# Ledger of designs, part 254: miniprotein binders against q9bqp7

Target 1, 240 residues: q9bqp7
Amino acid sequence: VPQNWFPIFNPERSDKPNASDPSVPLKIPLQRNVIPSVTRVLQQTMTKQQVFLLERWKQRMILELGEDGFKEYTSNVFLQGKRFHEALESILSPQETLKERDENLLKSGYIESVQHILKDVSGVRALESAVQHETLNYIGLLDCVAEYQGKLCVIDWKTSEKPKPFIQSTFDNPLQVVAYMGAMNHDTNYSFQVQCGLIVVAYKDGSPAHPHFMDAELCSQYWTKWLLRLEEYTEKKKNQ
Below, E stands for the ipSAE of ESMFold2; O stands for the ipSAE of OpenDDE; V2 stands for 0.75 times the mean of E and O plus 0.25 times the DockQ between their complexes.

## First folded at step 22 (miniprotein)

Design wk6 (at its last look DockQ between E and O 0.70; V2 from the best seeds 0.76)
Fold by OpenDDE base, look of step 22:
Structure wk6 (fold): chain B 240 residues (1-240), chain A 103 residues (1-103)
Amino acid sequence: as target 1 above (240 residues)
Amino acid sequence: SERIKRLEELAKEILRLVEELRKITDDPYVLMFLDMAELLAEFALDAAKRGDLEEAEQLLKWAIEYLEWAVEEVKKLGVSPEEIERLIRKLEEAIRELEELLK
């Protein structure tokens, strides 16, 4: 059990967005601060075993591709992810911002992959928006808050070259999603709360993306794990 | 042992280099490399304190590789050429120290 328990859901907030919520998605900028990001917390609390597995994978890839080839591969993976997020932001943004759509960004296998998911996405409340948990002292940049199949979710978009049919194969992504949920639910910049998460794994070849829906119960389970990771990070940084 | 102390000092130097690089860039791609270098250097420091010299050395090699990649990417971004040159010199010194420890 976490020593510093804090609820993921805010009982003072309604699950229903106020009718006065602007039709335009929120986009709060991330500020540079001494406050750790969700990504930093997760990366800095990887186990030694996880690190060794990653390094062994890297070494195998370097043997196959060469060092320069591996660097190029890694750069391309990152760039493809970035372009995919930019394309999704453009797609999910209100029509007035559509005039600046780079049509080339829309012509990707990843965008094709998520088309069936996008059909079930509506009521976009936030895009590429910063969240801060003041009490637990962490920040993050969430991809999207929208309704998926009528349920308000934090949506996290991921790119993969390999199938990830199970949520367990998404590594720390469930922790990232619930971290954003917990922060948003307690961030004063947001008038509403979320009870669900969604991880969407898009594929380069255009094959149908895998949606990993997280209900309130599953979110609560991962929230406990997130709190433990955050405590580990905090303890680690106090000892440095 | 003297070797343990030198490995600990090298791990601490890598951590200092990571912190200096974080002050000059917010690029998420670079930060990914810096986070890995930091984590590896911390594990190396712990290994050295336990007397596991072989593990410490391996972890430091990997940490330095990530720092090299981070520096290369920061150079491409055109961020503070003078500051990057200073950091490159420090990184080269760290590499030399590691090479000496591995002889």
Scores: ipSAE 0.766, ipTM 0.896, lowest interface PAE 0.6, mean pLDDT 91
Fold by ESMFold2, look of step 22:
Structure wk6 (fold): chain B 240 residues (1-240), chain A 103 residues (1-103)
Amino acid sequence: as target 1 above (240 residues)
Amino acid sequence: SERIKRLEELAKEILRLVEELRKITDDPYVLMFLDMAELLAEFALDAAKRGDLEEAEQLLKWAIEYLEWAVEEVKKLGVSPEEIERLIRKLEEAIRELEELLK
């Protein structure tokens, strides 16, 4: 049980977007600051067991690829993830629809992988937008807020081949989504809230992406786990 | 013991180097390696305080490897070359201290 519990949803805020809101998705700029990001909290609270498993995996990759080959592999995977997110922002942005798009950005197998998901996405309200939870003292950069099959979601896009051994585990994916959700729901830059989440795992070869929907009850359950991770981080850094 | 104290001080020096490198760049790729070096150095500091010398030494070795990777990536960015050279010399001192501790 976290010592600094705070609700994920804001009862004083509507879950229905205002009809008079602008049609351009929100893009709140991320500012450099000293408060931790969601991804830093999750990375810094990895267990020692997770780190030892990561190092064994790294050793096997280095044996196969060589040290320079492994570094190149890691760099390429990171770049592909960055390009995937840039492409999705471009595709989902009405302003960039009026602009000439980079053809190489759109050729990714990852983009092909999500096409069937994108057909069910509408009403985009935010893209690559900063969130801050001032009370709990953390920040994030969420990928997308949009309707998926009629339900407004915080949507997180994942590549199956990102440098995930360093910063991501299966259990962390839902924590990231709910951390963004909780921050957005209490951030004065936003006038609405979101109660559902969606995690989309895309594949390099273009195979159909796997969507993982999270309803409000599931989000509440993961929110408690996120608060514990944030508490672990805060206590660890306080002792430094 | 004296060995425990030296391992603790080495872990703290690695943490200081991580913070100095964070002042040079906010590049997400470099930060990924700095975050790993930080975590490993913190685990090593804890292991040294518990007297787990072999574990502390292994964790420090891994932390230094990530720090070396971060430095190489910062060099590719071309930012603050004089500051990077100063930090490289400090990193080389940390590597020599670890080599002495492993003997």
Scores: ipSAE 0.790, ipTM 0.907, lowest interface PAE 0.7, mean pLDDT 86
ESMFold2 (binder alone), look of step 22: mean pLDDT 85; pTM 0.860

Design wk7 (at its last look DockQ between E and O 0.74; V2 from the best seeds 0.66)
Fold by OpenDDE base, look of step 22:
Structure wk7 (fold): chain B 240 residues (1-240), chain A 103 residues (1-103)
Amino acid sequence: as target 1 above (240 residues)
Amino acid sequence: SERIKRLEELAKEILRLVEELRKITDDKYVLMLLDMAELLAEFALDAAKRGDLEEAEQLLKWAIEYLEWAVEEVKKLGVSPEEIERLIRKLEEAIRELEELLK
C-alpha cells in the first residue's frame, strides 16, 4: 500500500460536463518547472532487470543494423510517432483549424490503422494539454481527452511495428494514462473528471489498431501502482 | 578501494553532464536519452558502492553511449555551438577516465 495514498477520482467534481464547456478543446501549455513529468518518473523508476532487457535488445539491434543504422531507426520511429500525434491533433481539432492540414500527414498507415477507433471518438475536451497534480507534485502532457463509445476517457495514442493485443504488452502505458487521469481530476484548470482510460496502439502497415479500454476499476488498480512508482522516485531523489 | 572511488566519481560526473544537457534542450527525444543515461549512471553508482566493479563499469559504458547520442541529437537541433563544445569536452574527459579505469 502506498504510504502517501491519494484518490484518483475527485469526489467534488461532476462526471457530467458543465453545459458551459467550451466547444474548443483545451490546450494548456506545459511549463518548464522543477516538477517531474509522468514520463520521467516512470523512466527513472525502471527496474534493473528492465534496463538490462532494454540494453540487450539495443545490443541485438546494433548487431543487426549497425550503430548508425540503429540510431537512424530509433530516430525514424520517434519521428513517425511525432507525425502521427500531429496528424491526430489536426483530425480531432475543430474544423476551423482544419484549413492548415498537411494532407501528407494524413497519408500514413498509422492514420489508416486508427480510423475505426476515430469513428467511436467524440466530444473532444482536450488535445496535447498539460496536467498538474498539485498535491502529488507531478506534471504531464496528455494526448487527448474525449468520449470513446460514450465514455469520457484520457486517450493515449501509441505507434508500434509489432502487434500489442494485450494491455500488459503496453508496458508502463497504463500507468501513464492513470497518472494523467489523476492529475487532470485534481488540476484546477479542468472543470470535469475522467473515469476511464484508453490506450490505442496504431500500426505502421495500416492494420486495425488495438484499443485497450480501462474502466474505473482497472484505472484504480493501476493508480495504486503509479503511486508506488511516484513514491520510489521521490525517495530516490531525496537520497541524492 | 581507489578504483571504487574513481567509479563513483565518474558516475557523479555523468549525472552532472546530464543535468547540464537538460538545461539546454526540451526536446522529448533528447530528454529520453538523458533519462536513460541518468538511470544507468545511478545504477552504476550503486553498483560501485556495493563493490560490484564489473557491473559499475558496464553501466557507465552504457551511460556514456547515451550521453554521446544525446549530444549528437542536440547538435542536430541547432543549439549554441559554444555550449555544446563545452559539454563535448567534458564528455571526452569522462570517456578518457573510463578508459583509464578499464585498463
Scores: ipSAE 0.500, ipTM 0.781, lowest interface PAE 1.2, mean pLDDT 89
Fold by ESMFold2, look of step 22:
Structure wk7 (fold): chain B 240 residues (1-240), chain A 103 residues (1-103)
Amino acid sequence: as target 1 above (240 residues)
Amino acid sequence: SERIKRLEELAKEILRLVEELRKITDDKYVLMLLDMAELLAEFALDAAKRGDLEEAEQLLKWAIEYLEWAVEEVKKLGVSPEEIERLIRKLEEAIRELEELLK
């Protein structure tokens, strides 16, 4: 158990924002500073076993693709993920027009893959928005806060194919979601809170994306695991 | 003992290079490569302090590979060309030190 436990939810905040509030999604800019990001905490607390497995996989890929081919593959997978997130932000923005959008950005198997999920998404409150936990001192950039099937969620969009040097962060997706949730719930830039999470895994071929819903109880369970990773990170950096 | 000290100093030099590259760019792809180099160098430093010389050497090799990759990506961005050339020379010195340790 964490030595420095802190609650994920803020009792001073409503879990149901006023319906008359403006519908333009928040986009708080991410500022470069010395406090760690969620993804850095998770990456820096990978085990040696995970790193050795990753390097073994990397060597097999290099045998198959060549060294330059592997680097090109990895770069392309990262770029596709970046474009996927940019397209979703554009699609979910209520003020976007077709003239303000790159046509190639909207034409993607990943975007086709999430269409059935987007039909269940409404009330978008935040898009690509920075969060900071002012007490625990970590930051993040969440993808989306919106209602999914009537439940207000922190939503994280994932492509099914990941750059292999960074695959560990994908295995930690529930921790990312709850870390963003906890930060948002204690960030003065936000007037409301969120108690549910959603992870959406999209496919390059356009096959229907898989949603993974996280209710408040599940979020609280993963929150404990996140606090342990943050504690591990803090202790590790304290000794440097 | 001397070999342990040299491995520790090499790991620390790699960590310094990571921090210098972070000052040049905030490109997300480069930063992810640097995070891997940092983690590997930290594991290598711990291995050297425990006397696990072969583990430390392998971890340093991997850390340097991620640093080389990061430098390549920074060059494609076209930022701070004089500073990146200076860091390339420092990275080449680190590679030579590792090669000497592997003998």
Scores: ipSAE 0.767, ipTM 0.901, lowest interface PAE 0.8, mean pLDDT 86
ESMFold2 (binder alone), look of step 22: mean pLDDT 86; pTM 0.870

Design wk8 (at its last look DockQ between E and O 0.77; V2 from the best seeds 0.75)
Fold by ESMFold2, look of step 22:
Order: sequence, then structure tokens, then C-alpha cells
Structure wk8 (fold): chain B 240 residues (1-240), chain A 103 residues (1-103)
Amino acid sequence: as target 1 above (240 residues)
Amino acid sequence: SERIKRLEELAKEILRLVEELRKITDDPKVLYLLDMAELLAEFALDAAKRGDLEEAEQLLKWAIEYLEWAVEEVKKLGVSPEEIERLIRKLEEAIRELEELLK
């Protein structure tokens, strides 16, 4: 369906990490540049209908909370997401000590929610690490690459609160994971590749998080949809 | 009509302001607000070109609201305060143009 099809997997690259891998997870810094990010591509290819639904939801929230109340609500959602990701990076980093950890970051319902998932996570290869698809010309910052129940995955951590419409979040979550996967598999900063993805949805009240595992076949299906979104973005920006 | 052209130029000015602010910070909340302003301004430009003036005006109003919110958040970050004040003046000019078009 995409006019400029490109494979998600790299046959020239092993799907097993080298035994001489560094003792700490990779953390490639994200560089500020003109190349679009995964999240920007997805945001800029939302339909007009999706945006109108978001605005309708926003107006209902403003009616309930007031404008300043809604702005504070939105800021708190972003802050809690940031803290959740920081806490997970700290927990999963083998180089950090308890002395260096902020105990307030570790105390949250979201962290409680993921505890049973973390028991199945091992062999962390990358944390909060930049990926770049040199051929398709997009970048991202993936949350985690690790084994989940023995399978090497790109893992994406999500909070369950709604700062954005539910439909938009559900629609894009798998696309984001496969976009990171495709970029990593073709990024010269990485010596190995991944064939699976995992989306973990955590809950503020500490209820058990829901894992959504994506095998290679499912990843390939979503990869096609990602390529279509990337094509839409590229064509849109050339015609602007 | 002359009103269509003015709405198109206002949408383009909003897009320029978004790009200037995007260069200042990579804060995720600010980037989200700027992405929303950009998308709404692009939809407004399309609506103006179709002659759907009421839709274009509503979309521009929403785009400006996101842009105002983004500026507010960038001020809190304390980055480039002189540049932010210049952008605020340009945003205020854009708001005045929209208010004139709504009349």
C-alpha cells in the first residue's frame, strides 16, 4: 500500500545482542534537528475529525474545571508521565544506587501498577535512547529495550489518564512502537535488532498494569500503517 | 474575496510563530501545544481556501488559544525572555487581526 515501502527488519543484522555488549544499557542522546520525530509525525497526521473531537472534549473539561483548572490538570498529567518515565529509568538502570534514587519518584500508583510486569523484564539493552532511521529520515526517543518473558522487545510505558482523546492514543500506540523498532533496526548506533514490541498501560490507582505484546507478525502489520502515516506527513510538508 | 486572503495570511503568520517558538525549546508540553496550534492553523488555511469562512475563523481562534498557552508555558521556563517578549507582541498583533476579521 505504501508507495515507498521499506522493511522493518534488517536481514544484515543479528537478532541476538553481542556477548561483548556494554555492561550498562545504551542511552544515545537525542539531537535537536530538522528531522521529524515519531510523535510529531503522528500528531501532524491527525484527521480534522479527531481534532474536532479533542476540542469538544476540551470544552467539556473547561466547563467543569474552568480554563485555569484545565491548564493545571493538563500540566499535572504531563508531570506525572515525566515522573513515571524517570522512575522506570531509575529502577531499570543497573548503574544507579538506592542513594541516588529519589524515593518520591518511586512512590506512585503508576509504579505500583507495573510491579508485576517488571518481574518479567530482564536483560535491559537501552533506556531513554535515541533512534534514527537514516533511510526514512525520522527520529525518536524509545523508552526501553529489554527482554519480556524471554523475548527482546521495544517496550513503551503509558499512563492511563486521558490528557488526549482515548481514540487517538489507542490508534497511535502500536504505530509508535513499530516506528521506534524500525528506526533502531536500521540505526548504526545499534549492533542488534528487535522483532517484538510491548505496550504497558499503567494505572494511577495501582491496579495491575495491562501488557500488550506484539509479535513479529503483528509488528509488520502495524509497520505498514506507520509507513502510510510517514508518507502522509512527508507529502503534506512538501506541499505546504 | 479580501476576507479570504486576510484569513489565509493570518493562518500563515500563526504558522511562522509556531516555528519560531519550536526552535526555543523541546519541552514536551510546549511541543504538544505548538503541534495543536500548527494543525489547527493548517486546517484553517484549507477552510479559507474553500471559502468556509466561519470554520476558518473558529479554527484560527483555537489555534491562537493554543499558541497563547504555549507562550505562557515558555515564559515559565525562563528561556530567551527578550525573544519571548518580541513573539508576544507579534501574537498580540495576530489576535487584533482576528478580532477585526470577526467583526
Scores: ipSAE 0.730, ipTM 0.882, lowest interface PAE 1.0, mean pLDDT 85
Fold by OpenDDE base, look of step 22:
Structure wk8 (fold): chain B 240 residues (1-240), chain A 103 residues (1-103)
Amino acid sequence: as target 1 above (240 residues)
Amino acid sequence: SERIKRLEELAKEILRLVEELRKITDDPKVLYLLDMAELLAEFALDAAKRGDLEEAEQLLKWAIEYLEWAVEEVKKLGVSPEEIERLIRKLEEAIRELEELLK
């Protein structure tokens, strides 16, 4: 059990967006602060075993691709991810912002992969928006808050070259999603709360993306794990 | 032992360099590389404190590789005012010194 327990859901907030919610998705900029990001917390709390597995994988890839080839591969992974997020932001943005759509960004296997998911996405509330948990002292940039199949979700978009049919195959992504949920639910910049998460794994070849829906119960389970990771990070930084 | 102390000092130096690089960029790729370097250096420091010199040395080598890669990526971003260029040069020199100490 976490020593510093904090609820993921805010009982003072309604699940129903106020009728006064702007038709335009929120986009709060991320500020550079001494406050750790969700990503930093998760990376800094990786186990030694996980790190060794990653290094072994890296060494195998270097043997196959060469050092420069591996660096290029890594660069392409980051670039493809960035372009995919930019394309999704453009797609999910209100039509008035659509005039500047780079049509080339829309012509990707990843975008093709998520088309069936996008059909079930509506009521976009936030895109590429910063969240801060003031009490737990962490920040993050969430991809999307929208309704998926009529349920308001924090949506996290991921790219993969390999199938990830199970949520367990998404590594720390469930922790990232619930971290954003918990922060948003307690961030004063947001008038509403979320009770569900969604991880969407898009594929380069255009094969149908895998949606990993997280209900309130599953979110609560991962929230406990997130709190433990955050405590580990906090303790680690106090000892430095 | 003197060797343990040296490895601890090297790990701490890597951590200092990582912190300086974090001040100059928000690039997600660079930040990823820096996080890996930091994590490896911390594990190296712990290994050194336990007297596991072989593990500490291996972890420090990997940390340096990530740090070098991070420096290269920062250069490619072209965002370096003169101050960043000076910092990068200083970091490159420090990395070389660390590599020599690990031989």
Scores: ipSAE 0.765, ipTM 0.890, lowest interface PAE 0.6, mean pLDDT 90
ESMFold2 (binder alone), look of step 22: mean pLDDT 86; pTM 0.869

Design wk9 (at its last look DockQ between E and O 0.86; V2 from the best seeds 0.78)
Fold by ESMFold2, look of step 22:
Structure wk9 (fold): chain B 240 residues (1-240), chain A 103 residues (1-103)
Amino acid sequence: as target 1 above (240 residues)
Amino acid sequence: SERIKRLEELAKEILRLVEELRKITDDPRVLYLLDMAELLAEFALDAAKRGDLEEAEQLLKWAIEYLEWAVEEVKKLGVSPEEIERLIRKLEEAIRELEELLK
């Protein structure tokens, strides 16, 4: 139970954009500042057990690939994730056409993996857009806000290639989504709010992506856990 | 003890280096490595304050490895080369201190 609870939803805000809202998805630029990002809060509140599991996995990979091979592997994973997000932004953006899209960017097992999900995605309202919770003082860069099967969601795209210690990557994905949702719902740059979340896990080999839908009740449950992590972060950094 | 104090001071120096490097770049790969070094150095500081010498030493080894990796990535970016060289010298001093503590 957080000591300073704050609601995830804003009762003064509509969950539907009005007819005069822009038809082009929002892309609020992320501004450099000293307030923490969602991902920094989550990383800095990892338990010692989670960190030791990560280091154990790292050592196994180094034994298999060598130190330089491991660093190259991590660089390639980062690049593949970056390219995946760039491709999705391009696919979902109205200013892109088939002729203007990079053919190599669209040729990816990850993009093949999400095709069945994209058929159910419509009404894109934001892409790669900054959010700030003006009261709780944290920021993020959300991947997408769109309707999935008729429900407006904060959508987070994840890639999966090889297992990592499962605790951090599995447990924190819902926290990331609800943190973005709460920030968006209380950010003056947005005129509407979102009550649902979607986590899409795409696979390198093109296997069908795994969607994880989060309704408002589930989002509220994870929001409490996010507030605890944010509170823990704040207390740890208070004396520094 | 004297050893505990040296481990605490080394952890604090690593944290200072992390903060200086964070001011030079916002490259997400560098920031991830710096955040890991920060977390490990904070765990090491706590272990040293508890008198858990072997744990503190292991955590400092890992923190320094992430710092070394972060410096490699920053050098590839080519930003602020004079400041990077100054920070490299500080990191080399931290490595020498850890090597002395491990003897």
Scores: ipSAE 0.753, ipTM 0.896, lowest interface PAE 0.9, mean pLDDT 85
Fold by OpenDDE base, look of step 22:
Structure wk9 (fold): chain B 240 residues (1-240), chain A 103 residues (1-103)
Amino acid sequence: as target 1 above (240 residues)
Amino acid sequence: SERIKRLEELAKEILRLVEELRKITDDPRVLYLLDMAELLAEFALDAAKRGDLEEAEQLLKWAIEYLEWAVEEVKKLGVSPEEIERLIRKLEEAIRELEELLK
């Protein structure tokens, strides 16, 4: 059990967005500060075993591609991910912002992959928006808050060249999602709360993306794990 | 032992270099590389304290590789004022010195 327990859901907030919520998705900028990001917390609390597995993978890839080839490969993966997020932001943005759509961004296998998911996405409340948990002292940049199949979710978009049919194969992504949920639910910049998460794994070849829906119960389970990771990070930084 | 102390000092130096690089960039890819270097250096420091010199050396080598990669990526971003270029040069020199000490 976490020593510093804090609820993921805010009982003072309604699950229903106020009728006065702007039709335009929120986009709060991320401010550079000394507060750790969700990503930093997760990366800094990887186990030694996880690190060794990653290094072994890296060494295998370097043997196959060469050092420069591996650097290029990782650069391309990063660029493809970035372009995919930019394309999704453009797609999910209100029509008035559509005039600047680079049609080339829309012509990707990843965008094709998520088309069936996008059909079930509506009521976009936030895009590429910063969240801060003031009490637990962490920040993050979430991809999207929208309704998926009528349920308000934090949506996290991921790119993969390999199938990830199970949520367990998404590594720390469930922790990232619930971290954003917990922060948003307690961030004063947001008038509403979320009870669900969604991880969407898009594929380069255009094959149907895998949606990993997280209900309130599953979110609560991962929230406990997130709190433990955050405590580990905090303890680690106090001892430095 | 003198060797343990040296490995601890190298790990601490890598951690200092990572902290300096974090001040000059917000690029998510560079930050990832820096986080890996930091984590590896911390594990190396712990290994050295336990007397596992072989593990400490391996972890430090990997940390240096990530640090070098981070420096290369910062250069490619082209956003470096003269101050950043000076820092990058200093960091590159320090990385070379660390590599020599691990040989």
Scores: ipSAE 0.741, ipTM 0.881, lowest interface PAE 0.6, mean pLDDT 90
ESMFold2 (binder alone), look of step 22: mean pLDDT 86; pTM 0.869

Design yk1 (at its last look DockQ between E and O 0.57; V2 from the best seeds 0.71)
Fold by ESMFold2, look of step 22:
Structure yk1 (fold): chain B 240 residues (1-240), chain A 94 residues (1-94)
Amino acid sequence: as target 1 above (240 residues)
Amino acid sequence: SREELFERIFELIEKGDYEEALRLLREYIEKYPDNPLALYIVADLLFDLGRPEEARKVLERAKELAKKTGDPDLIEYVELLERLIERLLEELKK
């Protein structure tokens, strides 16, 4: 149980932006400072089981591929994810068209995988945008804020090369989403808030992506878990 | 108590006391024989201890159980270790 509760939603903000909001999605630049990021907090508060499994997976992959083979594998996965996010930002930007970008950026199994999801996405409000929780003192870089099937969501895009993805906890993915949501809802750079989340898992072979929708109630439940992880992180850093 | 037991097991593994970790894991498996994560950890330790035939036997059961649970991450761990065990066993035939 968190010692200091803080709400995820801001009662002074609408959960829908008014029609006068700018038509260009927000892209707040990430500023370097001493405030921890969401991903740093989650990485530094992994359970002993999570640490064990990750370390053994790395050791076993190195045995299978060799050190250079593993480095190449991880570099390729990282590059594919980066290209995927670049392509999505380009596709979702209202000021960019296919004429302004070549088709090469869009030739990806991952992009094919999300096409059916993109049909349900509209009203893009933010893309690759920094968020900062001024009171709880953490920062993040969210992928997208848009409506999914009419509900305004923080959307997080994930890639998988096959149906059995890398060692990634669904537990931590929802925590990333709600942490970004809470920060955005209490960040003065944003005039509106969001109450829903969406995690989209895209596949390298182009198979239809899996959407994981989180309504406000579910987001509130995960917010409590995020606050515990942030509290754990703070205690660890206080004693160093 | 289960959480404390596994935390102790991971501590033993961290300091390299694999035989004591195996002892605790085998006691747990006697009471809870259908835990694929525990079986995977046993197979993983046996592989590092140079006991690949024993590791293969345990891993076959872990694989069966992991498929029943539908945990894709655990299935990936099991399949990766299986490939390494089979490679080692094949190399030993040479």
Scores: ipSAE 0.694, ipTM 0.925, lowest interface PAE 0.9, mean pLDDT 85
Fold by OpenDDE base, look of step 22:
Structure yk1 (fold): chain B 240 residues (1-240), chain A 94 residues (1-94)
Amino acid sequence: as target 1 above (240 residues)
Amino acid sequence: SREELFERIFELIEKGDYEEALRLLREYIEKYPDNPLALYIVADLLFDLGRPEEARKVLERAKELAKKTGDPDLIEYVELLERLIERLLEELKK
């Protein structure tokens, strides 16, 4: 049980979306502060097993590809992810803010992969927007807040070359999602709260993406795990 | 605990004490023979020790079990190591 328990949901905020569909999604810039990001917390609190396996994988990949080949591989993975997020932001943005849609960004297997999910996405409230939890002292940049099948969700978009049909295969992604939810629900820049999460795993080959929906109960379970990770991070920092 | 044992194994590997790590892993596998992760680590250490034939044999079992669990990451790690073992075996034949 976390020593410093804090609720994921804010009882002071109404679950009812204020009827004004925000005409424009929120895009709050991330301020680089001394405050740790969700990603940093998760990276610094990986298990010894996780660290071991990742390091071994890296060594084996370098053995297979060479050092330069591995750098290129890593760069390509990063670039593909970035382009995918940029394309999604363009798609989910209101038509009036459609900067010149680089048509090339839309021609990807990843975009094809998520088409069936995008059909169920509506009511976009935030895109690439910063969240801060002032009490728990962490920040993050969330991908999207929108309605999925009529439920308001924090949506996290992921790229994969391998099928991830189970939420358990998404590692710390559920923790990231609930961390963003908890921060947003207590961030004064947002007037609403979210009760659901969605992880979408898009595939390079254009095969149908896997949606991993997280209801309020599942979010609460992962929130407890997130709080434990945050406490571990805080303790490690005190000892450094 | 299982976690404490694996932590000790990882520490041994980090120190380069692969033989003691292998001993502990083998003892674990005797008790828990259907653990694909333990088998993968054994195969990986055998590969580092220059014992690719033994590594291949252990990895075959790891691969079968990994496929049954459906863990895509472990499957990837197994397949990567498999390719490396085969490459090494081909080089040793030249």
Scores: ipSAE 0.814, ipTM 0.950, lowest interface PAE 0.5, mean pLDDT 91
ESMFold2 (binder alone), look of step 22: mean pLDDT 82; pTM 0.776

